# Designs tried in a protein design chat: VHH binders against c4kar8. Part 368

Target 1, 263 residues: c4kar8
Amino acid sequence: MAELSTPSPASPAPLDGGRGDELEKFTLRGARQILQLLQDLITHRGLITAHTGGGHSFMTAVLKVDEERGRVVLDPSPDPQANRRALAAPRLTCVTQLDGIRIQFPLVGLGEGQDKGRPALFAPLPAEMLRLQRREFYRLQVPLAHELSCLLKAEDLARKPVEVSARVIDIGAGGVAVVVPTGAAEFVIGGTLPACRLALPDGEPIELDLEVRNLNRQTQRNGTEQLRVGLRFAALPRAADTRIQRYIFKTERALNAKARGGL
Key: E = the ipSAE of ESMFold2; O = the ipSAE of OpenDDE; V2 = 0.75 times the mean of E and O plus 0.25 times the DockQ between their complexes.

## First folded at step 22 (VHH)

Design kh18 (framework vhh_vobarilizumab_d1; at its last look DockQ between E and O 0.59; V2 from the best seeds 0.61)
Fold by OpenDDE, look of step 22:
Structure kh18 (fold): chain B 263 residues (1-263), chain A 125 residues (1-125)
Amino acid sequence: as target 1 above (263 residues)
Amino acid sequence: EVQLVESGGGLVQPGGSLRLSCAASGFTFSYYAMAWYRQAPGKGRELVAVITQGGSTSYADSVKGRFTISRDNAKNTLYLQMNSLRPEDTAVYYCARVEVWYVDRSGTTYEFDYWGQGTLVTVSS
C-alpha cells in the first residue's frame, strides 16, 4: 500500500512582477492606509510569511507599529538562522491574508534588537502594500447610505446627448456597476461614454471615460424595471485610481467592522 | 512604579577611581538593557555605556578602556566602574532603562523610557 504522499501545497509563487499595471491598482501607497492595514494585522494577530529570498521563509507577526518613528516591529523567528537571513536580505517580502484577501508588502532595512525586553525585528514602514482580492475584479457592494452616483453622458434612442444620473451599486478597481431607469439612455456594449463624473463621498466628482461592458435588465421587487450597466474605467487618471482604492478600502473596513459587531 | 536610583558619585582627584551604582525597581531588571549617560555642566547629554540583557557592552570612545559597565541581575543593580578619571569626566551621571534598542545597517539605536535623578561626579585636583 504505497502511501500517496499528498504533494505539500506548493507555496504560492511570489507574484511575478510582470503584470505591473494591474498590480498597481491593488497597491496601497497612502501612509494612513498602510498604517491602518498594519494595525489590522496586529488586531487580528495575522500570521505573516516572511520571505528572505532563495526559497527561504519564516513565520512572523506584526507586533507593533510606531507611526511617530515610522517603523514596524516584527516577531523574530525562533530560528536564529532565519533571523540572520532576514537581516542579510536586501528585502523581506511579507505575505499574509486578512479576511480572505492576500496582502503582500516589502520591508527594507531590517534590524534586530529588543522592544521592552522582548527580542524583535525592526523595519521602516513599508512604502507600499499590495492587497489582492481573489477575484480579479473584486467589486465592493456600495452601501446605500453612501449614495454614490455617476453622471453618465450617453445618447438616447434618437442619438441625442443625454445626461443620466446613475446610482453606483458596486465599485472595483476596474469599473463600476450602475443602475439607470429603463429607457433613460441607449447603451451599447463596447461603447464609450466620455467625460462621465463619478461622485465619491470624499470630494469632488472624478471625471472619467467609461466603457459599457455589460447590460442587464433587472426587475425590482416592486415591479420596477431597472437597467444595470457594467462600466469599465477607461483611461483612469492615477489620482482618481488612488481615490477609488481609498474609498473601497475604507468602506470594506467599515463593513467588516460592523459585521464583527463593531461600531 | 519604575525607579532608578544612582549612587556612588563624589569628588575624586585626577587619575582616581569611582564606582557608580544604580538600583532598579518596579520592573524585571534582567529583561532590559541598561545604560549610563552623563551631562557635564553646560553640555548636552552624552551616552557613556550600554549593557544589554545578555551582557554585551558598548562604550563611548571618550571612556573606552577606562570605564566598565556591568550588572547584577540578582541585585537589580547596574554599575559603572570608572578608572583613570579626568577633569573632563566631571558630570552628573544618570542611569537609564533602554526601552528599545536595535542594530541595523545604519548602526545601533537606543531609546530610553526611564532615567534616574543622577549622581554628581567631580574630578578635580
Scores: ipSAE 0.708, ipTM 0.862, lowest interface PAE 0.6, mean pLDDT 89
Fold by ESMFold2, look of step 22:
Structure kh18 (fold): chain B 263 residues (1-263), chain A 125 residues (1-125)
Amino acid sequence: as target 1 above (263 residues)
Amino acid sequence: EVQLVESGGGLVQPGGSLRLSCAASGFTFSYYAMAWYRQAPGKGRELVAVITQGGSTSYADSVKGRFTISRDNAKNTLYLQMNSLRPEDTAVYYCARVEVWYVDRSGTTYEFDYWGQGTLVTVSS
């Protein structure tokens, strides 16, 4: 009976490494915490998606943790090519979910052999494990039709104040990603942008302070260069958080209904 | 209980041959890789040969071409055929069960959970 209750496997993409600073408070680094979480995965027989890079992954499980030797034992894939990719990869990114909690951890130095006569994969214990609720990692891709914008109070190259209206491309509980034309303003990672205004469809814009977390230059289909700016919400009031969560929920439901042919 | 009982040791002249046997009981022999170790007086233990359950073998450089490890899964018995014996082969030889083995970038790891009491091989004129 317990085997029949196993949820359907999923192949969720690993979380973006550019969010590593934001995710640090959800990262377990203590040896005892890591061992306990790995043991929980064994006890619940958690199904794990192991990503090898290049869009390839395979399903696995943690079979054992050997604290004395500092290693984990994994179930190998029945597909020999998946095992070969895993052994060749510089790291294996393991992703799983137990009861609504996302767990992600790296394994490096993977080996192949046998444990008590059974085929197995071996690796040193991970140095870190990420443990998240959905709210802590989810980012809604904003539909273009919503024309969501954020007015940024930034500086130009000469450090002169400039206001930039930036299109919001994704939004989550902790921040937004926006795009601006290259050269519209000068952004510095770690810099703060006070009194910006996030425009949501259902009310007055939200005034909030933003912190620049990442920058990425992009070339659009028409050849135009733009800058993707990852922004963290600073000092977010609960009322503003509620409005953001409501927008995300409503938009996700509407997109899901459209995908099912509801419109 | 797991038991490994070596036999076949003795005194032989240089250039001679000897066949060691290891009778295994208390476990499903065919599921496990098996190995021979030796320890010469005053020296550390040396891994001599390993055979996997699938029959793949590996040998210490010091015995390649002279020693042959084999197994008979129907009789639960591990063997070591030792030919062209040298005085340097004088040691107590131990049968061992491989608990874990794996290969990674740092090399091959073998870990053993049971050993026998050993059988003495003396190579002397």
Scores: ipSAE 0.516, ipTM 0.792, lowest interface PAE 1.2, mean pLDDT 86
ESMFold2 (binder alone), look of step 22: mean pLDDT 83; pTM 0.824

Design kh19 (framework vhh_vobarilizumab_d1; at its last look DockQ between E and O 0.66; V2 from the best seeds 0.66)
Fold by ESMFold2, look of step 22:
Structure kh19 (fold): chain B 263 residues (1-263), chain A 125 residues (1-125)
Amino acid sequence: as target 1 above (263 residues)
Amino acid sequence: EVQLVESGGGLVQPGGSLRLSCAASGFTFSYYAMAWYRQAPGKGRELVAVITHGGSTSYADSVKGRFTISRDNAKNTLYLQMNSLRPEDTAVYYCARVEVWYVDRSGTTYEFDYWGQGTLVTVSS
């Protein structure tokens, strides 16, 4: 039977466009910046994964940008079904990487035809492009020896305040994941935990607000159940952000040095 | 260099017929959509008919049912068969090469990059 299209392994899945407020600080809207970034993709012959929805995608490239007419020209798929799916989609979400920077942009109003006698896809220039340094989404797996913990100021089922000491299992620029005993507190996705304290190895704990993003139940080898809580940093002060980034950088360097020396 | 040379124009009575030809050179004719457009005295240029590389055709409302665009890829030649001619069809007719065309949800776009010197068609008694 016909083989179903799958997302390309060379590019990550698209970031959810419905989380626009969370991604706004990484969004480029300047016409000259957008044009230059698209030209860079052309110059470097960047391979683009174009997502049509429903887990379908195809590989493409930007062939040219026409600033005067306000449009981009894309390489069509050799598979006619992929092209038909792209033309039917409300949006084509393009994902690629340039020099370690993730680039994502939507194309709306896709058309099919010819450019100088060659088959091509056409769309208006994107009004925005997402430019993400890959390191900003890196999650460091925290070494046990570092004893990273986070004091969560949460609530129980009766909405009474409780404090829960949680072990940090990973940390990145945007948040942490922690584990807590099942039943220690009530967590609601989208809920805010104000004035929590993140303990890094050097210095005093950082006071910060956290937002619950995901919850996963985990069973340990001893049969004990724990809750994995994914937490996003909210309203992070610059000094706190700097200290977290320094911890990640130093720890990653140390882990990489041990891996190279240990062969 | 791309060349488009029209021929077949002339004086014809109302209700008459005329066939225009356009000899193309300097490019791979079979790859391109081709078009006829016309310009009456003191008027702007008007798109008359388009034929794609695959043979699909499109016509201006004013000429539908009277004009037929066709192509012969072996001879690198574009044709316009003009029947039931009217005085308002009097114009210089130009052969044009379509640089870009595409269809999207808003419709069809055609953009032209080369045209010939034209051939005059005069419809008069």
Scores: ipSAE 0.530, ipTM 0.828, lowest interface PAE 1.6, mean pLDDT 84
Fold by OpenDDE, look of step 22:
Structure kh19 (fold): chain B 263 residues (1-263), chain A 125 residues (1-125)
Amino acid sequence: as target 1 above (263 residues)
Amino acid sequence: EVQLVESGGGLVQPGGSLRLSCAASGFTFSYYAMAWYRQAPGKGRELVAVITHGGSTSYADSVKGRFTISRDNAKNTLYLQMNSLRPEDTAVYYCARVEVWYVDRSGTTYEFDYWGQGTLVTVSS
C-alpha cells in the first residue's frame, strides 16, 4: 500500500527578485489610482487571497471603499481562526487577478466589526498597489515616420475636460501605448476615456473608447518627463478593428522587408 | 423605512430610576449594533451606551455602573435601564442605529445612520 505522499502545497514561488527598479514601474502610488483599482475589484467581484504570514491565507473580497474615511472594507473569512490571524498580522498581503493581470497590495492596521449589520474587516487604504501586466498581446512599435496620434478626451486635475494629442508609440489588437506631456491631463488606471480619435495613416481618424490600463513616467535623455499611457480598446467597431489589423500587418511587413535589405 | 421610536422618559427625583425603550422597525434589528445618545440643554450630543448585535456593551464613564443597555431582538426593542439618576443626567435621550463599527489597535469606532426623535428625561427634586 504505497502511501501516496500528498504533494506538499508548493510554497508560492518567491516573487522573482526582479530588480526593485522593474517593480516600481508597476507600482501604483496615486490615491486616485488606488481607489479606482479597488473599485474595479469590487465591480468585478474579484476574489482576493489574503496572506497573513506563516504560510496562512484566506479568501476575501473588497466589499467597499470609503474614500472620505480612507478605508477599505473586506469580507471576513468564515473561519474565525483565519480572521484572528489576519487581525494579529502586522501586514496582510492581498493577491488577486483582474483581466489576467496580477494585482498585489498590502493592508496594515486591520480591524474587525460590522458594516450595515454585516461582519467585516476594516483597513486603511493601501499606500501602494502592484499591477503586473503580462504583455499577452504582440504590440507593433510604431515607426516615428508614421506619426500616429491619438486625441485623448481626458480631464485635468480640476476635472475639467481637456483634449490631449498623444503620440502612439506602440499598437496592438487590444490597444495602444501613447506618450503625453506630463501634466497634460489626469489619468486614472481603470478609467475610461470616451470618444477618443486614433489617427492612422490610411484614412480618417477612428473614434473609439479607451480604458487606461497602465501609467509610466519616463524621463527622456534630455531631462524632459513624459507620461506613457497604456490604453485598451474598450469599444472598437469591427471596421476599426480591421483597419488597425491591416495597418499592423502592413507595417510589420514593411519593417521586415527593410530588415532583410529590400528597402 | 427605518424607524426608531423612544419612550419611557419623564420626571424623576434624584436617586430614582427610569427605563427607556426604543422600538425599532424597517430593518433586521438583530443584525445591528444599537446605541443610546443624550443631549442635555445647551450641550452637544453624548454617547451613553452601545450594544453590539452579539450583546457586548460599552458605556460612557459618566453612566458606568448606573445605566444598563439591553436589547430584545424578538421584540425589536432597545432598552436603557437608568438607576441612581442625577440632575446631570437630565437630557433628551436618543436611540441610534450603528451603521458601522470596528475595533482596531487604535480603539473602537462607531458610525450612526439613524436616530429617533428622542425622549426627555428630567431629574429634579
Scores: ipSAE 0.796, ipTM 0.912, lowest interface PAE 0.5, mean pLDDT 89
ESMFold2 (binder alone), look of step 22: mean pLDDT 84; pTM 0.828

Design kh2 (framework vhh_vobarilizumab_d1; at its last look DockQ between E and O 0.67; V2 from the best seeds 0.64)
Fold by ESMFold2, look of step 22:
Structure kh2 (fold): chain B 263 residues (1-263), chain A 125 residues (1-125)
Amino acid sequence: as target 1 above (263 residues)
Amino acid sequence: EVQLVESGGGLVQPGGSLRLSCAASGFTFSYYAMAWYRQAPGKGRELVAVITSGGSTSYADSVKGRFTISRDNAKNTLYLQMNSLRPEDTAVYYCARVEVWYVDRSGTTYSFDYWGQGTLVTVSS
């Protein structure tokens, strides 16, 4: 019999599993680094959520690394259907935390068998592992009431300077996402916007350079078009970083208190 | 200590039958896949048959249809029933405990961690 599955409040959810260019600098690809991180998971008996796709997952752990055969050995699920889904999946996305550090890695080519008389799952060592602190992947959804804005110094279609006041919809340690009316300026992925100004509630606006990382067009029901612009902080001064982290921390604390119904 | 003790070998004419036994001790027999392998004079070891803890079996092509691997978990004993014996079956037969096995898209992998001293099977006219 399968046990009833309940989500754990601390269970990590996967980040985008494709090519996430913003996460590349936190990706380990060295064989020795990968082996050491896997060994750390074994030593701490880290509980891993293994995602098989289609919203399905199961809990597992790395039992050992077989260096001679180049394999990781995983604890199988007591639910036979979860094991069948894992074996059929083209990719298993493993997510866990170790001492406040988020770890995510793919496994491909999963097999089933036994290790010293005990059922186990086997896979080649992962080719990569993500290892990052919460602040490095977390994006705060900015409350509308804060009316956070970023003054963008960009160019129009004629390559002439234009200033656009953009509403900030999310903010993290590495950047912001903003919305602007479509056509307000010409944005090019990889382009830089120097001397923009981010307005936080406390203190004077922060002057910072931004790099355009992604663009998404959004059409509202009334036909109004907006452009969502993903912006990376370039060369962020330490003082600016501190103010951004303080804003995120205070806002998150306030939102958590509101969500718990406390006054 | 893990011990595997084979018995049942001997001299048999072509077309004859033998039943090999392997008495196991020092471990929980029912948890492990078990195997027979053989080594003919001057040759390397050949995996003959495997039986999993769940009872699934596999055989080398050279013995399929003639040999039957089985187990009695209550007696901690592994068996190999060998029928229609041929001169090329002449070998020392070893009982082995499977350390690791798995099946993936590249095939089946076995490794062994304990084996016995062997029992000689001679098939001659």
Scores: ipSAE 0.507, ipTM 0.820, lowest interface PAE 1.6, mean pLDDT 86
Fold by OpenDDE, look of step 22:
Structure kh2 (fold): chain B 263 residues (1-263), chain A 125 residues (1-125)
Amino acid sequence: as target 1 above (263 residues)
Amino acid sequence: EVQLVESGGGLVQPGGSLRLSCAASGFTFSYYAMAWYRQAPGKGRELVAVITSGGSTSYADSVKGRFTISRDNAKNTLYLQMNSLRPEDTAVYYCARVEVWYVDRSGTTYSFDYWGQGTLVTVSS
């Protein structure tokens, strides 16, 4: 009876191969965002797989963030060899998951030491953290209280230019879904809406080009018909992308905190 | 409450020896790195020696080869053996608990959270 050694699930290879451009959309570089995400990892006691290279890894956790010194404190491995490898590595690739979202971040310049009598690993704060949301599936449902809107430059049935203020109902890295009154404008799937304006709570509207990807008529509970328009960001400046990502991240955290009985 | 109490200071002639002690209480002494600092009159505080929980030691260049830091975990006591004392060693010596230390490619960093009241060492002919 040959014991079929169930192949140990291959540690997901570091996603090296995704087109650099797509990964940038999910990369956090803001100091505040990074700090917040690290704090979230602490709060949730998230286990982190730290990859040292050469196929070696160990389990760790963020124990503390020292904002004043700009350092992250990690739980060392119980295996001294793993710690030696970590310290010798030019880069530690940390992988974890929080709320179903894969998080990856590099640590460089690791040191060993002690924090309040406990052995620890120390590293400078990561310069970036990758939050991989399955683009295809993750849409933040925009809270009604945020009153996100998008000014659409569209055409009516007569092909006359019209501006339609649309409520944003969901937002993701790749686009927005909006609701417009039925008959407010004519939308064509695959059509481009140039120089639209997305209003976020944190500042001036973002000017962007949108591509119509989906059209769905919805009947509200009150019997009113609305058109849901799925829009892709056709051209998004980097600064705008960053603002959108920041908004999504901030909002998601707030919602999750509320769901957990917080504020 | 964390307490550090230094003792053993006094007047000594050049070339003489002293042994300082620091009695620690209020924490698990064996888990913490400990250090000696000194402050000479009119000068800033100077790190003299550090000993880790594992017994690794480091010294300021000014005292290297003359001073020895040691610890007795069973007695919760830190020691500084000072030999070949010089007038320039005249200072108030402080015991300190190391809150955080780490070693990286740039060197060793220490932070301290508790200090004793100090003991005066005077080296004078």
Scores: ipSAE 0.765, ipTM 0.899, lowest interface PAE 0.5, mean pLDDT 89
ESMFold2 (binder alone), look of step 22: mean pLDDT 83; pTM 0.822

Design kh20 (framework vhh_vobarilizumab_d1; at its last look DockQ between E and O 0.64; V2 from the best seeds 0.72)
Fold by OpenDDE, look of step 22:
Structure kh20 (fold): chain B 263 residues (1-263), chain A 125 residues (1-125)
Amino acid sequence: as target 1 above (263 residues)
Amino acid sequence: EVQLVESGGGLVQPGGSLRLSCAASGFTFSYYAMAWYRQAPGKGRELVAVITSGGSTSYADSVKGRFTISRDNAKNTLYLQMNSLRPEDTAVYYCARVEVWYVDRKGTTYEFDYWGQGTLVTVSS
């Protein structure tokens, strides 16, 4: 009876840097966001796989974040060889998961020492953190309290320009889903809606072009018919993308905190 | 409460020797790196010597070969043996607990969280 050695699940290959443009959408570069995410890792005692290169890795955890000094403290490996590799590596690639979301971040300039009598690894704060949601297009369900809206520039059945204020029901890095009253405008899948305005809670509306990707008629519980329109961001400015990502991240965090009995 | 109490300071002639002691209490002494630093009159603080929990030592260039830092973990005591004392060694010597230290490509960083009241060492003819 040959014991079929169940192949150890292949450690997910480091995301090959090739799809650079898509990864940028999921990359956090804001200092506050990075600090918060690191703090979340501490709070949840998230285990981190630290890759040192050459196929070597060790398990670690973030022990402390020092904002004032701009450093992160990591738990060293019990294996001295792993620590040596980490220190010798030009870059440590840290991979972890929080709430089902893969997180990846680089650490550069590692040092070894002690924090309050405990052995530790030290590194400057990462300049960026990648937050990858399994679903290529994770869409955040927008809380009703946020009242996100999108002003759509569309046409009616007579091809007359009309502006429709639509409620945003979900938002992702790639687009938004909105609800509009039935008959408010004519939408064509594949059609472009130019110079629309997405209103986020944190500032001025974002002007962007939208492409209609999906149309779904929905009947509400009250019997009212609404049209759900799936819209893709077309030619989204980098600054706008950053704002959208920030909003999504902040909102997700708040929702998760609430779900855990927090605020 | 963490306490560091220095002793052993005094007046000594050039070329003489002194041994400073620092009695530590209120923490697990054996886990922490410890340091001596000094402050001469009208000068800034100068790190003199450091000893890690593992017993590795480092010295300022000004005292290298003359001073020896050591520790007795059983007695919770840090020592500084000072030989071949010079007038320029005149200072208040402080014992310090190292909260954080690390070595990276840029060098060694030390951060201190507790220090003693100091003991005066005067080297004069």
Scores: ipSAE 0.814, ipTM 0.919, lowest interface PAE 0.5, mean pLDDT 89
Fold by ESMFold2, look of step 22:
Structure kh20 (fold): chain B 263 residues (1-263), chain A 125 residues (1-125)
Amino acid sequence: as target 1 above (263 residues)
Amino acid sequence: EVQLVESGGGLVQPGGSLRLSCAASGFTFSYYAMAWYRQAPGKGRELVAVITSGGSTSYADSVKGRFTISRDNAKNTLYLQMNSLRPEDTAVYYCARVEVWYVDRKGTTYEFDYWGQGTLVTVSS
């Protein structure tokens, strides 16, 4: 009497494009792999959040995949405005989860019509699908008490060497995000910061090369300006990776114990 | 189980008129877009006209202004009124059910899953 499992709803927000190089190794591009994954979504009746841009999204599902014609058929929204936004959008970013695995894929060239007398949306098969286990997208929010820092060896506006001690705000398998005061150094997306030093609590700092992936200027609640810098690990030695994963695991365990020990 | 049966074909002189009918059974007629297509001797088939379930119509350029597609959902019947007939309209005319249609930036796609045996229309002196 076993029943088909329904996957849990996925987080509605797409993973941002600033992690693109980090995520490339988890990107499926093989036609057979893509068809199988889409068929699994159909079989499990996976609920999909479809993002149309401008902060708008709607719920949908993959109804059919047609390999011969190279297309997918989607459930339209009951809200006509959502359908109009989807048809106008340059692409639709679909996010869902299957058996605890996050799945994200783009659809372009959306059309509307009917399938066997029923309203439907149509699109070419996606050229790629992102498939991630927790380790592959998880970012630990670093507790302030840990004062985790990364010494960045960068340049100022005059192209002179400068060292910036940046607070690490999150850390994952593929990189860190840090904050620095606005103007502390010049950062360029795609630029490499060699021989930076990540200070973990459990030993000497880790020397590693970082690549700038994104920059976001922020104003704090108290009015101060800072720069959020997304940094990818360029080539991470296994020993360094092990120390980072150990830090993440220990910190998660400690935070979970604190949450479970509530009154 | 789906059946489409055409009737109303025949011999007519240029400038004349004919009305084709297609009796549909074995499905919920009112849910589907329906079409007429034709195949002239020695030529490939040509989509002539489409009518959606909501009554919107489209026509091949070669027949616009001369042919009218219509439907009667109470009688499960599709019609093609053909006026001002020309010798180049000579063909076997087929009634077809649209399985899939959609409009995207590339235009309109129609895909058919059932069609009738056809009715011959001959336009000559």
Scores: ipSAE 0.676, ipTM 0.862, lowest interface PAE 0.7, mean pLDDT 87
ESMFold2 (binder alone), look of step 22: mean pLDDT 84; pTM 0.837

